# Ledger of designs, part 14: VHH binders against Protein Aster-A (GRAMD1A)

Target 1, 172 residues: Protein Aster-A (GRAMD1A), of Homo sapiens (Human) (q96cp6r367to538)
Amino acid sequence: SGRLLINSVFHVGAERLQQMLFSDSPFLQGFLQQCKFTDVTLSPWSGDSKCHQRRVLTYTIPISNPLGPKSASVVETQTLFRRGPQAGGCVVDSEVLTQGIPYQDYFYTAHRYCILGLARNKARLRVSSEIRYRKQPWSLVKSLIEKNSWSGIEDYFHHLERELAKAEKLSL
Below, E stands for the ipSAE of ESMFold2; O stands for the ipSAE of OpenDDE; V2 stands for 0.75 times the mean of E and O plus 0.25 times the DockQ between their complexes.

## First folded at step 8 (VHH; framework vhh_7ubx_2)

Design m2 (from b10a with D98Y; at its last look DockQ between E and O 0.03; V2 from the best seeds 0.00; counts 0 for: pae O 9.0 > 2, placed apart)
Fold by ESMFold2, look of step 8:
Structure m2 (fold): chain B 172 residues (1-172), chain A 118 residues (1-118)
Amino acid sequence: as target 1 above (172 residues)
Amino acid sequence: QVQLVESGGGLVQPGGSLRLSCAASGFTFSSYEMTWVRQAPGKGPEWIATIYSGGDTMRDDSTKGRFTISRDNAKNTLYLQMTSLKPEDTALYYCAKYWEYGSSYDYRGPGTQVTVSS
């Protein structure tokens, strides 16, 4: 079952918010550095129109694993949808696959970002996440996967929400 | 087809209260987020509040202490409770499905006039 991580209004327009989160912006670069992500690559957005595009991010995240690797490789695929060419808002669906962790073949995480323009300089951001299983783990393994994954997801998005709030204040 | 009909507007004195209603038909009301928007003469549309299908709400900072959005899914009706009304609240108030600033995609009603004056 999914969880709602962000449901907030920011005093930036929808197009600007999209640029902050989904272009190679100073905001995004700074945020990923704060998360201690390394080896970050972003493909260009590509697709048939500005209303439907895809990109791939790869990066290395730190993990706390005393018996194994201290980092993990991540591939994140983002798909962007807009209602039309002039729409200020968008939906971005993200699928995150992590390699180098226990039970990596059992699951991946999915995240939906919804941006909606409320005024020229005001937009709503909703972010929800879920854990998707490719194989059914036994209950102890499932509990471990969910505990660790939700802890990371919540920390990431609560941090993102705080950084967005800081950035909107500084824009004044 | 989607139909939205607002009611409950009128003339009210400063400091007064009104409750606006929006009767919805032509879609599964309980499955959709709904929004109140207002527009004063000579000004652009101004988002007021949104209520989600699950009942969570978001309200504009400038009115969130005075205006409350709610819904009754059994009656397919959206509400806006307004209190402590001020002359600057004078506007046409309308409800919408899928509303976005600057977009032609919104499904809205014709609106109900709220006039706040002495």
Scores: ipSAE 0.390, ipTM 0.747, lowest interface PAE 2.8, mean pLDDT 89
Fold by OpenDDE, look of step 8:
Structure m2 (fold): chain B 172 residues (1-172), chain A 118 residues (1-118)
Amino acid sequence: as target 1 above (172 residues)
Amino acid sequence: QVQLVESGGGLVQPGGSLRLSCAASGFTFSSYEMTWVRQAPGKGPEWIATIYSGGDTMRDDSTKGRFTISRDNAKNTLYLQMTSLKPEDTALYYCAKYWEYGSSYDYRGPGTQVTVSS
């Protein structure tokens, strides 16, 4: 099952919010640093049209599991669906594959960012996440995957929401 | 298990209208954003519109003036009202809980064919 992790209105225009989250912006760079992500690489957005583009992120995340590795490599594929320039806003779907963790072959996580412009300097951000299984784990393993994954996911997006809130205050 | 079944497609003349439906099961429909996508022959998948659980929508400019996404949570059904159809709208139309670029789209239905032709 999926979870809605962010559903907030920010006093930032949709276009600006998109730039903050999905470009090589100082905001994103700072945020990822705060998350202690390392070796971050961003491919450029590419696609057949301006309204449909794809990029790949790679980075290393810290792992807090005392029985596992201390870090993990991540490959994140993002697909951007733009609304028209007049309306502003976008949808970004993200698939996050983490390697070097227990049961990595069983699952990946998926996230959907929805930016909706409400006014010139106001936009709503919705973020929902889901754990997707490539293999069917037995119940105990699934529980472990769920527990560990959601802990990380929730922390990440809650932190993101807080930082966005701080950023909008600074822009006012 | 997530199940999505699209219907309502068919052959229509340019300028015509169609209403697509997507019957959802296997998950709490009302809790999820739902999306319409399409894929034309020889082209990649295209995002059409997303509707939030609360009814707000996000739409691509190419179709937003002609297509309307809606949902009935009580019926676990997603809709796409299409008007002023054009030949370039010819495609297989999918409803999806999530969009997966380049994947088999595990969270979409088999699709319903829309053909716009004179």
Scores: ipSAE 0.011, ipTM 0.296, lowest interface PAE 9.0, mean pLDDT 87
ESMFold2 (binder alone), look of step 8: mean pLDDT 79; pTM 0.796

Design m3 (from b10a with K97R S103T; at its last look DockQ between E and O 0.02; V2 from the best seeds 0.00; counts 0 for: pae O 10.6 > 2, placed apart)
Fold by ESMFold2, look of step 8:
Structure m3 (fold): chain B 172 residues (1-172), chain A 118 residues (1-118)
Amino acid sequence: as target 1 above (172 residues)
Amino acid sequence: QVQLVESGGGLVQPGGSLRLSCAASGFTFSSYEMTWVRQAPGKGPEWIATIYSGGDTMRDDSTKGRFTISRDNAKNTLYLQMTSLKPEDTALYYCARDWEYGTSYDYRGPGTQVTVSS
């Protein structure tokens, strides 16, 4: 089932917020560093128009694993949609595949970022997330997948929201 | 065809209250987020509040304590309850679907005038 993780207004314009989150910006670089992500690679955005583009991120995340690897590899595919060339806002759908974790073949996570311009220097960000299953696990396994995944997702997006709030104040 | 019609505006004294209504037709109202926006003459549009299809709301901080957005999906009607009105609230108030600052991708009504004066 899905969850709404961010639903906030920031005092930056929609285009600026999009740049902070979805370009290779100082904000994004700093945020990923704070999350202890390493080996970060971002492909260029590409597509048939500015209104429909894709990119791929790869990175390494830390994990808790007493009997094996202390990190996991991630491939994140982001697809950007804009309503038209004049739109300040966008929707970005993200699919996150993690390797090196228990039950990795059972699921992946999906995230939707919605940016909407409210004023010249004001924008809304909504982020919702979902755990998507490729295979239906037994109920105990599903509970473990959801507990671990939601813990990570909530920590990541609550941290992102805090850092966005901090950065908007420095921009004013 | 999408149609939005606002009502409930008028002249009111400072400190007074008004309830604005927006009657919607031509689309599945319950499926869309809806927005109230105001605009004074010679000024740019100002976002007031948005209500999502599931009923949660978001309001501009500057008017948050005085203005409340709500909807009645059975009546295809959007509302803005305004209290403690100030002269600075004088503006044309309109409702919109798919509203975004700086674009023409929205559907909006003609608006209802709110005038706060002695």
Scores: ipSAE 0.453, ipTM 0.790, lowest interface PAE 2.2, mean pLDDT 90
Fold by OpenDDE, look of step 8:
Structure m3 (fold): chain B 172 residues (1-172), chain A 118 residues (1-118)
Amino acid sequence: as target 1 above (172 residues)
Amino acid sequence: QVQLVESGGGLVQPGGSLRLSCAASGFTFSSYEMTWVRQAPGKGPEWIATIYSGGDTMRDDSTKGRFTISRDNAKNTLYLQMTSLKPEDTALYYCARDWEYGTSYDYRGPGTQVTVSS
């Protein structure tokens, strides 16, 4: 089951918001630093058109579990669906594979970013997330995966929302 | 051969204005989105604005309100109107074909120098 994590309107144009989130922008760089992500790499967006592109992110995240690794390697694949400049906005699907964590082979997380332009300097951001299972885990294992994953996901996107709100104020 | 040539840079006092031009050739200008970027000494490249083929724009917050990107497809020319210039705007300004997220610019001009100083 998916969760809606962000559903907010920002006083930032859709295109600008897209640039902030899905380019190598100072905003994104700063945000990832705040999250204490390290060794961040971004592949170029690639595709047969401007309307449909893909890129790969790799980074290291800190892990707070005292009984596990202190960090984990992440491979994130993003697919961008542009709505076009006139329509304003885009959809980005993200698949996040975390390596070096318990039960890593059982699941990955998926996120959908939806940017919708409402006005020249106004856009809605919706972010929904879900845990996708490659294998069906036992109930106890599933509970552990869910608990750990959602905690991290929620923190990440709540933080993102706050930072976007700050950035919004600075742009006014 | 894709070619981009920036012009219009120079020395200007704070509060002044400049209009940069980018002459494009070697491709169907009207079919591509175009971008202005700048790079100051000791700093990395900074994205300024992108204008799509249809005329819609995307701009960085740091310069919006002061800088305006536009294009004339009939003249194969990209423009950047700069107003209320500040010393921190001092940089080499480039025009580039395409705005591709998370990638470098494959096609850009040699740049035009803008220096804002009293």
Scores: ipSAE 0.000, ipTM 0.226, lowest interface PAE 10.6, mean pLDDT 89
ESMFold2 (binder alone), look of step 8: mean pLDDT 83; pTM 0.838

Design m4 (from b10a with W99F Y101W; at its last look DockQ between E and O 0.03; V2 from the best seeds 0.00; counts 0 for: pae O 8.4 > 2, placed apart)
Fold by ESMFold2, look of step 8:
Structure m4 (fold): chain B 172 residues (1-172), chain A 118 residues (1-118)
Amino acid sequence: as target 1 above (172 residues)
Amino acid sequence: QVQLVESGGGLVQPGGSLRLSCAASGFTFSSYEMTWVRQAPGKGPEWIATIYSGGDTMRDDSTKGRFTISRDNAKNTLYLQMTSLKPEDTALYYCAKDFEWGSSYDYRGPGTQVTVSS
């Protein structure tokens, strides 16, 4: 099923880490630029309470395809949950739909970010991901989907972890 | 009802060792991550270590070389092995389920006192 991509403690508080990842922050802007994402739009967070909110991101990503398109468009829907109105940590569930890739109608990817406050200046981030199928591909197509998707997911989240580690050092 | 009861604390000389235990009941222990936390007089709670249901652990850098978290799911028991104890380790040690700093929604035991004094 899913894979654990990040399970790390950072020397920033849970509220700050949430702001870095899930607001329109300088950290997020810089990270997406490093990933070469273009045409980036972020909706505001909205919802019926501070404990349950939703936003949508759209962007264009580069893809490695020697025989076809070199970019794809993405719609990412994020849903934020908190345990209570004053909780410092949160869970964000992300669903990522990509257009302009082979077999795009067969699958999407899902990611769960869990932020937990450990101290005023410490938080844990856990990120896990899975590939969800809308249609069942036969085995060769499934292998292609899995290989390309996991490669991209792992690169993205390992890069994110490194950038978070760099950013926490600057706060010292 | 979720219940957590710590034991194994006491007075120890610097450089000594202690093994803390946390007996758990009222939930399916093997399915949940568990956490050790300490609180020194006049200080807020300080996260020490977490162990996941699958056995992976995460420890605070300040104590990782001296403290080891473990669990025995058959006995519903969480452990903290403490070695090379120092006076700054003096604190009330407790185990927690669903720990979150600054929250009142976690389940915690009454704690066991560890005192390190020459």
Scores: ipSAE 0.337, ipTM 0.735, lowest interface PAE 3.1, mean pLDDT 89
Fold by OpenDDE, look of step 8:
Structure m4 (fold): chain B 172 residues (1-172), chain A 118 residues (1-118)
Amino acid sequence: as target 1 above (172 residues)
Amino acid sequence: QVQLVESGGGLVQPGGSLRLSCAASGFTFSSYEMTWVRQAPGKGPEWIATIYSGGDTMRDDSTKGRFTISRDNAKNTLYLQMTSLKPEDTALYYCAKDFEWGSSYDYRGPGTQVTVSS
């Protein structure tokens, strides 16, 4: 049911890659702007453990569906699991709740980022996504949810991969 | 139907070792990442480690160096080797299939209890 959207090696260290993706970095800011996300807010990472932390993102996304609103509010909750300083890297689980869209109460999307350090300046990024259903929709509704959700998700992460690749080249 | 059955838990003294196993069935085991998670009393589920189909691993820092995740695709079995166990490792340990989020693990076994106590 889930999809693997990114599975690539970048010539960027794991810690750097983590910083780019999961801090208020210029890379992330630029990327979200390219995605035309607006009203972006990032809470700080917080938690009782330094290796297990949580933050919340809020933002507005454009919606291209002619049958719905032109934008939607999003609340994204991220949970960070650090691998440690020796190996570098992390796992980030992301839950994305979109409001103001049809059947919003039926589903949310979940994403897992996996950063694995392979060498000093080399890391693998894996991103997988899944649509989670809070209610069981009938078949037609499910199809609509799936179609709309995956198109957006795939575009987002494919774009992310491209931008990371560009950043990688600039770092060389 | 996806089936996961954890085993190997028990009572152990601090500093001891345990090897957990997870027997998987009902899906192509070798094609999926597998994860160990645990839940201690009064706490939410805690991610421990993930092993991908290719053998790469991701591990939480809190248990890194003490716990090792591995898999035997021929046996459809996931393992967690635990060493230098501490009282704070006391929890119900689960293996989980595929994608998981936070406290929601849709495809996991009933768990195996690990109790570390003197």
Scores: ipSAE 0.014, ipTM 0.294, lowest interface PAE 8.4, mean pLDDT 88
ESMFold2 (binder alone), look of step 8: mean pLDDT 81; pTM 0.805

Design m5 (at its last look DockQ between E and O 0.09; V2 from the best seeds 0.00; counts 0 for: pae E 14.1 > 2, grease 27.5 > 24.2, placed apart)
Fold by OpenDDE, look of step 8:
Structure m5 (fold): chain B 172 residues (1-172), chain A 120 residues (1-120)
Amino acid sequence: as target 1 above (172 residues)
Amino acid sequence: QVQLVESGGGLVQPGGSLRLSCAASGFTFSSYEMTWVRQAPGKGPEWIATIYSGGDTMRDDSTKGRFTISRDNAKNTLYLQMTSLKPEDTALYYCAKEGYWEYGSSYDYRGPGTQVTVSS
């Protein structure tokens, strides 16, 4: 039931791409500002090993849908799985909990980032997303959740892909 | 069921040429992005080239001038033309079908590989 939203190769090394997306980088900061996210906080990566780490993001997002408030508070938990040194790249799982929206207790969204090193200055980024339900909504409610969530998710990642493409050009 | 079978590998002298083939079956070959990768002993997998369903290609810079990826959709076959081979090109060469990723996996399917050995 998930959707593949990004599947692209960038002329950027895997490590650099990882830094751009999953550190407190100027790229990420600029991107989130473009998305009009406010009150952004990033915890440091922490974990029992270098290969398995977690961090927490909190931010406020604008809501464009007619139903609900004009903004919502978000807590995003990211888990980093580093690939072996020879393979390069990483996987990041993200769970996004949005508060203050209709039916917030019914669902959350999950995203998987996969960075694969192809060459020294080339890496593939794949991003897939899904809506996960904590309890079963009736059909009409589910339809509303799906419609609103996918619209936002798709716009976000399409925008991310475009910005990465721009950044790629600047690095050449 | 999806099946990929590489062939065309062998022993060649430096400066020689080889043409690898990958026979694909069990899926609509023409609809999928295909990739060549290689792995030398003691080294990690190395991406060589990808050819998209539309025929466009992306290649690693290190081999771009010497290796050419192509496909024949009518024959369900992927090719890798290698020229000016070097000892460092010695590796097991794989044909891979791009698709959805899983944790620890980059490709939907990969063949058993064909060995290329470049030695004087």
Scores: ipSAE 0.012, ipTM 0.285, lowest interface PAE 9.1, mean pLDDT 88
Fold by ESMFold2, look of step 8:
Structure m5 (fold): chain B 172 residues (1-172), chain A 120 residues (1-120)
Amino acid sequence: as target 1 above (172 residues)
Amino acid sequence: QVQLVESGGGLVQPGGSLRLSCAASGFTFSSYEMTWVRQAPGKGPEWIATIYSGGDTMRDDSTKGRFTISRDNAKNTLYLQMTSLKPEDTALYYCAKEGYWEYGSSYDYRGPGTQVTVSS
């Protein structure tokens, strides 16, 4: 019931695409720097098996607030699932909690990355997102939360898709 | 509401063939990739094949030469043609909208499944 932000095929294999997005890669480091994220920390992936792992990212994002703080703190929890040992690709579910914004207790955002291997050097990335409410806001507050959140989510993922396309060309 | 209903399973001798069907409703079937997954008793789910909205397919290596996924968008139906069946193919087979994940997800929809039993 969310929104589909990315649904694109890239000429990189599923394993490389996963590394670019979900390891401590030069691509990820560069992308986060372009987004002007600061204070970035990444925990190692850990879990019971290679098919089910979790990590936590923390970072500071800029916000446009003429009154009050100019930045907000983020905790992003990523959970990785693999379909099986012989399937190409993985799913990563991300939950993003932002502190220092209005109505922070009301909601968080969730994002699903699906990497599907198509060939040795070809994979599809789908990313969909959802706003999840912990408390039900009345309609005007909900409209504000959704307008601001979807604007940020769309900017982030459209930028990510563009950077992946650039990286794909450089790897040819 | 999204609804997926599998059929076509049954008891089959080794070396036999079956064609599974998945009837879909409650969404624009032709716009989504569809997936077959199986789960044997006491084991986790195992991806078999995915067919994309454009018709391209991807199959698990272990069944690549024996199982073929296809779709009929006019009938909102997904198919799995299985040949050269082996006892190790015994499992509950189900279809999923979009992808399928080892532990499931709130973003995924799947049917109740159809049982395939391969035994002499």
Scores: ipSAE 0.000, ipTM 0.172, lowest interface PAE 14.1, mean pLDDT 82
ESMFold2 (binder alone), look of step 8: mean pLDDT 79; pTM 0.797

Design m6 (from b10a with S53D G54S D56Y; at its last look DockQ between E and O 0.04; V2 from the best seeds 0.00; counts 0 for: pae O 7.6 > 2, grease 27.4 > 24.2, placed apart)
Fold by OpenDDE, look of step 8:
Structure m6 (fold): chain B 172 residues (1-172), chain A 118 residues (1-118)
Amino acid sequence: as target 1 above (172 residues)
Amino acid sequence: QVQLVESGGGLVQPGGSLRLSCAASGFTFSSYEMTWVRQAPGKGPEWIATIYDSGYTMRDDSTKGRFTISRDNAKNTLYLQMTSLKPEDTALYYCAKDWEYGSSYDYRGPGTQVTVSS
């Protein structure tokens, strides 16, 4: 199970929204800069079909936790599932592995982006997240992982939603 | 025509449990995500949980420790198991297809009333 972080309708078509979020778009570049992500690399989408593709992102994120490093390296793997032409939209599953932080081997975070076309210039975006454990941590460690992870995840996606809303207004 | 019928609501004491059911018809149930929402008098609709066709679930933080969403595709039925019920859980509970937060245009049933009171 996960937490729903975004559930909003934007006055942007599904394909455009997908392009904004999952291509090397000016929107994404600006957004990641605002997040103070550095050393961002994007692999091209690749796969055996147009309906199922994968790419890898690498970047450095600032860490605000006083008990850890000031920055961390991240490897994010995204898998794209395109919906049929009639349905419009797509699903993107993201697995985010953060390196150089305490208990990094215990967990990673997973996110699901769901874009659904509602009209030519209207689409719904749902984003859900979860913490996945590779090892079962003891209670105090789990609490620490949960606290730190959710704080960062929530801030990230709330910021994303705000920026999408701004972009939406500019496109009108 | 899409039809959703909620059941299983009632009066329960604090700390009690209820299991809600939603009977779906008029569409291929197994192909759609389903959602539970609730609305208390004078308040807007509140999202509780969503279960996708894959079985993946999303939950609201306020209830995820007490409420569990599930589905039986063979029976075209959505479930919400509620435990440790609190007075603040008192609301009309809806089953919804294609839920949009804050939207009044989603498909949902008439709802089933849950009242938690001592």
Scores: ipSAE 0.014, ipTM 0.322, lowest interface PAE 7.6, mean pLDDT 88
Fold by ESMFold2, look of step 8:
Structure m6 (fold): chain B 172 residues (1-172), chain A 118 residues (1-118)
Amino acid sequence: as target 1 above (172 residues)
Amino acid sequence: QVQLVESGGGLVQPGGSLRLSCAASGFTFSSYEMTWVRQAPGKGPEWIATIYDSGYTMRDDSTKGRFTISRDNAKNTLYLQMTSLKPEDTALYYCAKDWEYGSSYDYRGPGTQVTVSS
């Protein structure tokens, strides 16, 4: 049911790619600043094992909504899974809840990042996304939710892919 | 039980061609991505190519113009077409399900030897 936004090989190892995307890294800090996210906080990763961890991000995003507020608050919960303690790759499931938008209690967006190590300095990143409904909206409202959400999701991940490609070249 | 059996290797002169096959059983072949990997003596494993259930392929840049991965879901068979072979391609070639560099959680066959020499 989801949409595939990224499926690319980068010339960085799986551990480095994970650090770039899922730690408080200079790459992530710079990327979020480019997206004009403000009030960014990241909790530490915690969990019952190194193979299963969770963190929470909060931030404020700008929105292009001519009939409403100019910004919205976001809570993003990320859950990291590894197949084993020595596996180089990981899966991160992200759930994004936005507050301050119409019909905020009807839906949230979900994203799955899959990092697969291909060599010491080579990894594949796949990212797919879904819109998940907690309440069923009318057809017109559903169309509005879908249009706005997919527009934002596609812009975000296509921008991320371009920035990863830039960072890969600069580290050469 | 997942089983993978490679064939089609052998001795080939530089510039020659080979087609490797991988017969799969014990799982729904058409639903999984499949991977070719090679390993030369004294070297680490080297990813060659992956083919998805959709038919989309990803290939390593170093062999992109010479090696082509394909599948026949009706025959539960994975293929690697190799052309313009070089001595540096000499290695044990194996197919894998759930393969990841450095992981012990993959399913792989025993491999088929490819030797490129005069």
Scores: ipSAE 0.089, ipTM 0.570, lowest interface PAE 5.0, mean pLDDT 88
ESMFold2 (binder alone), look of step 8: mean pLDDT 82; pTM 0.817

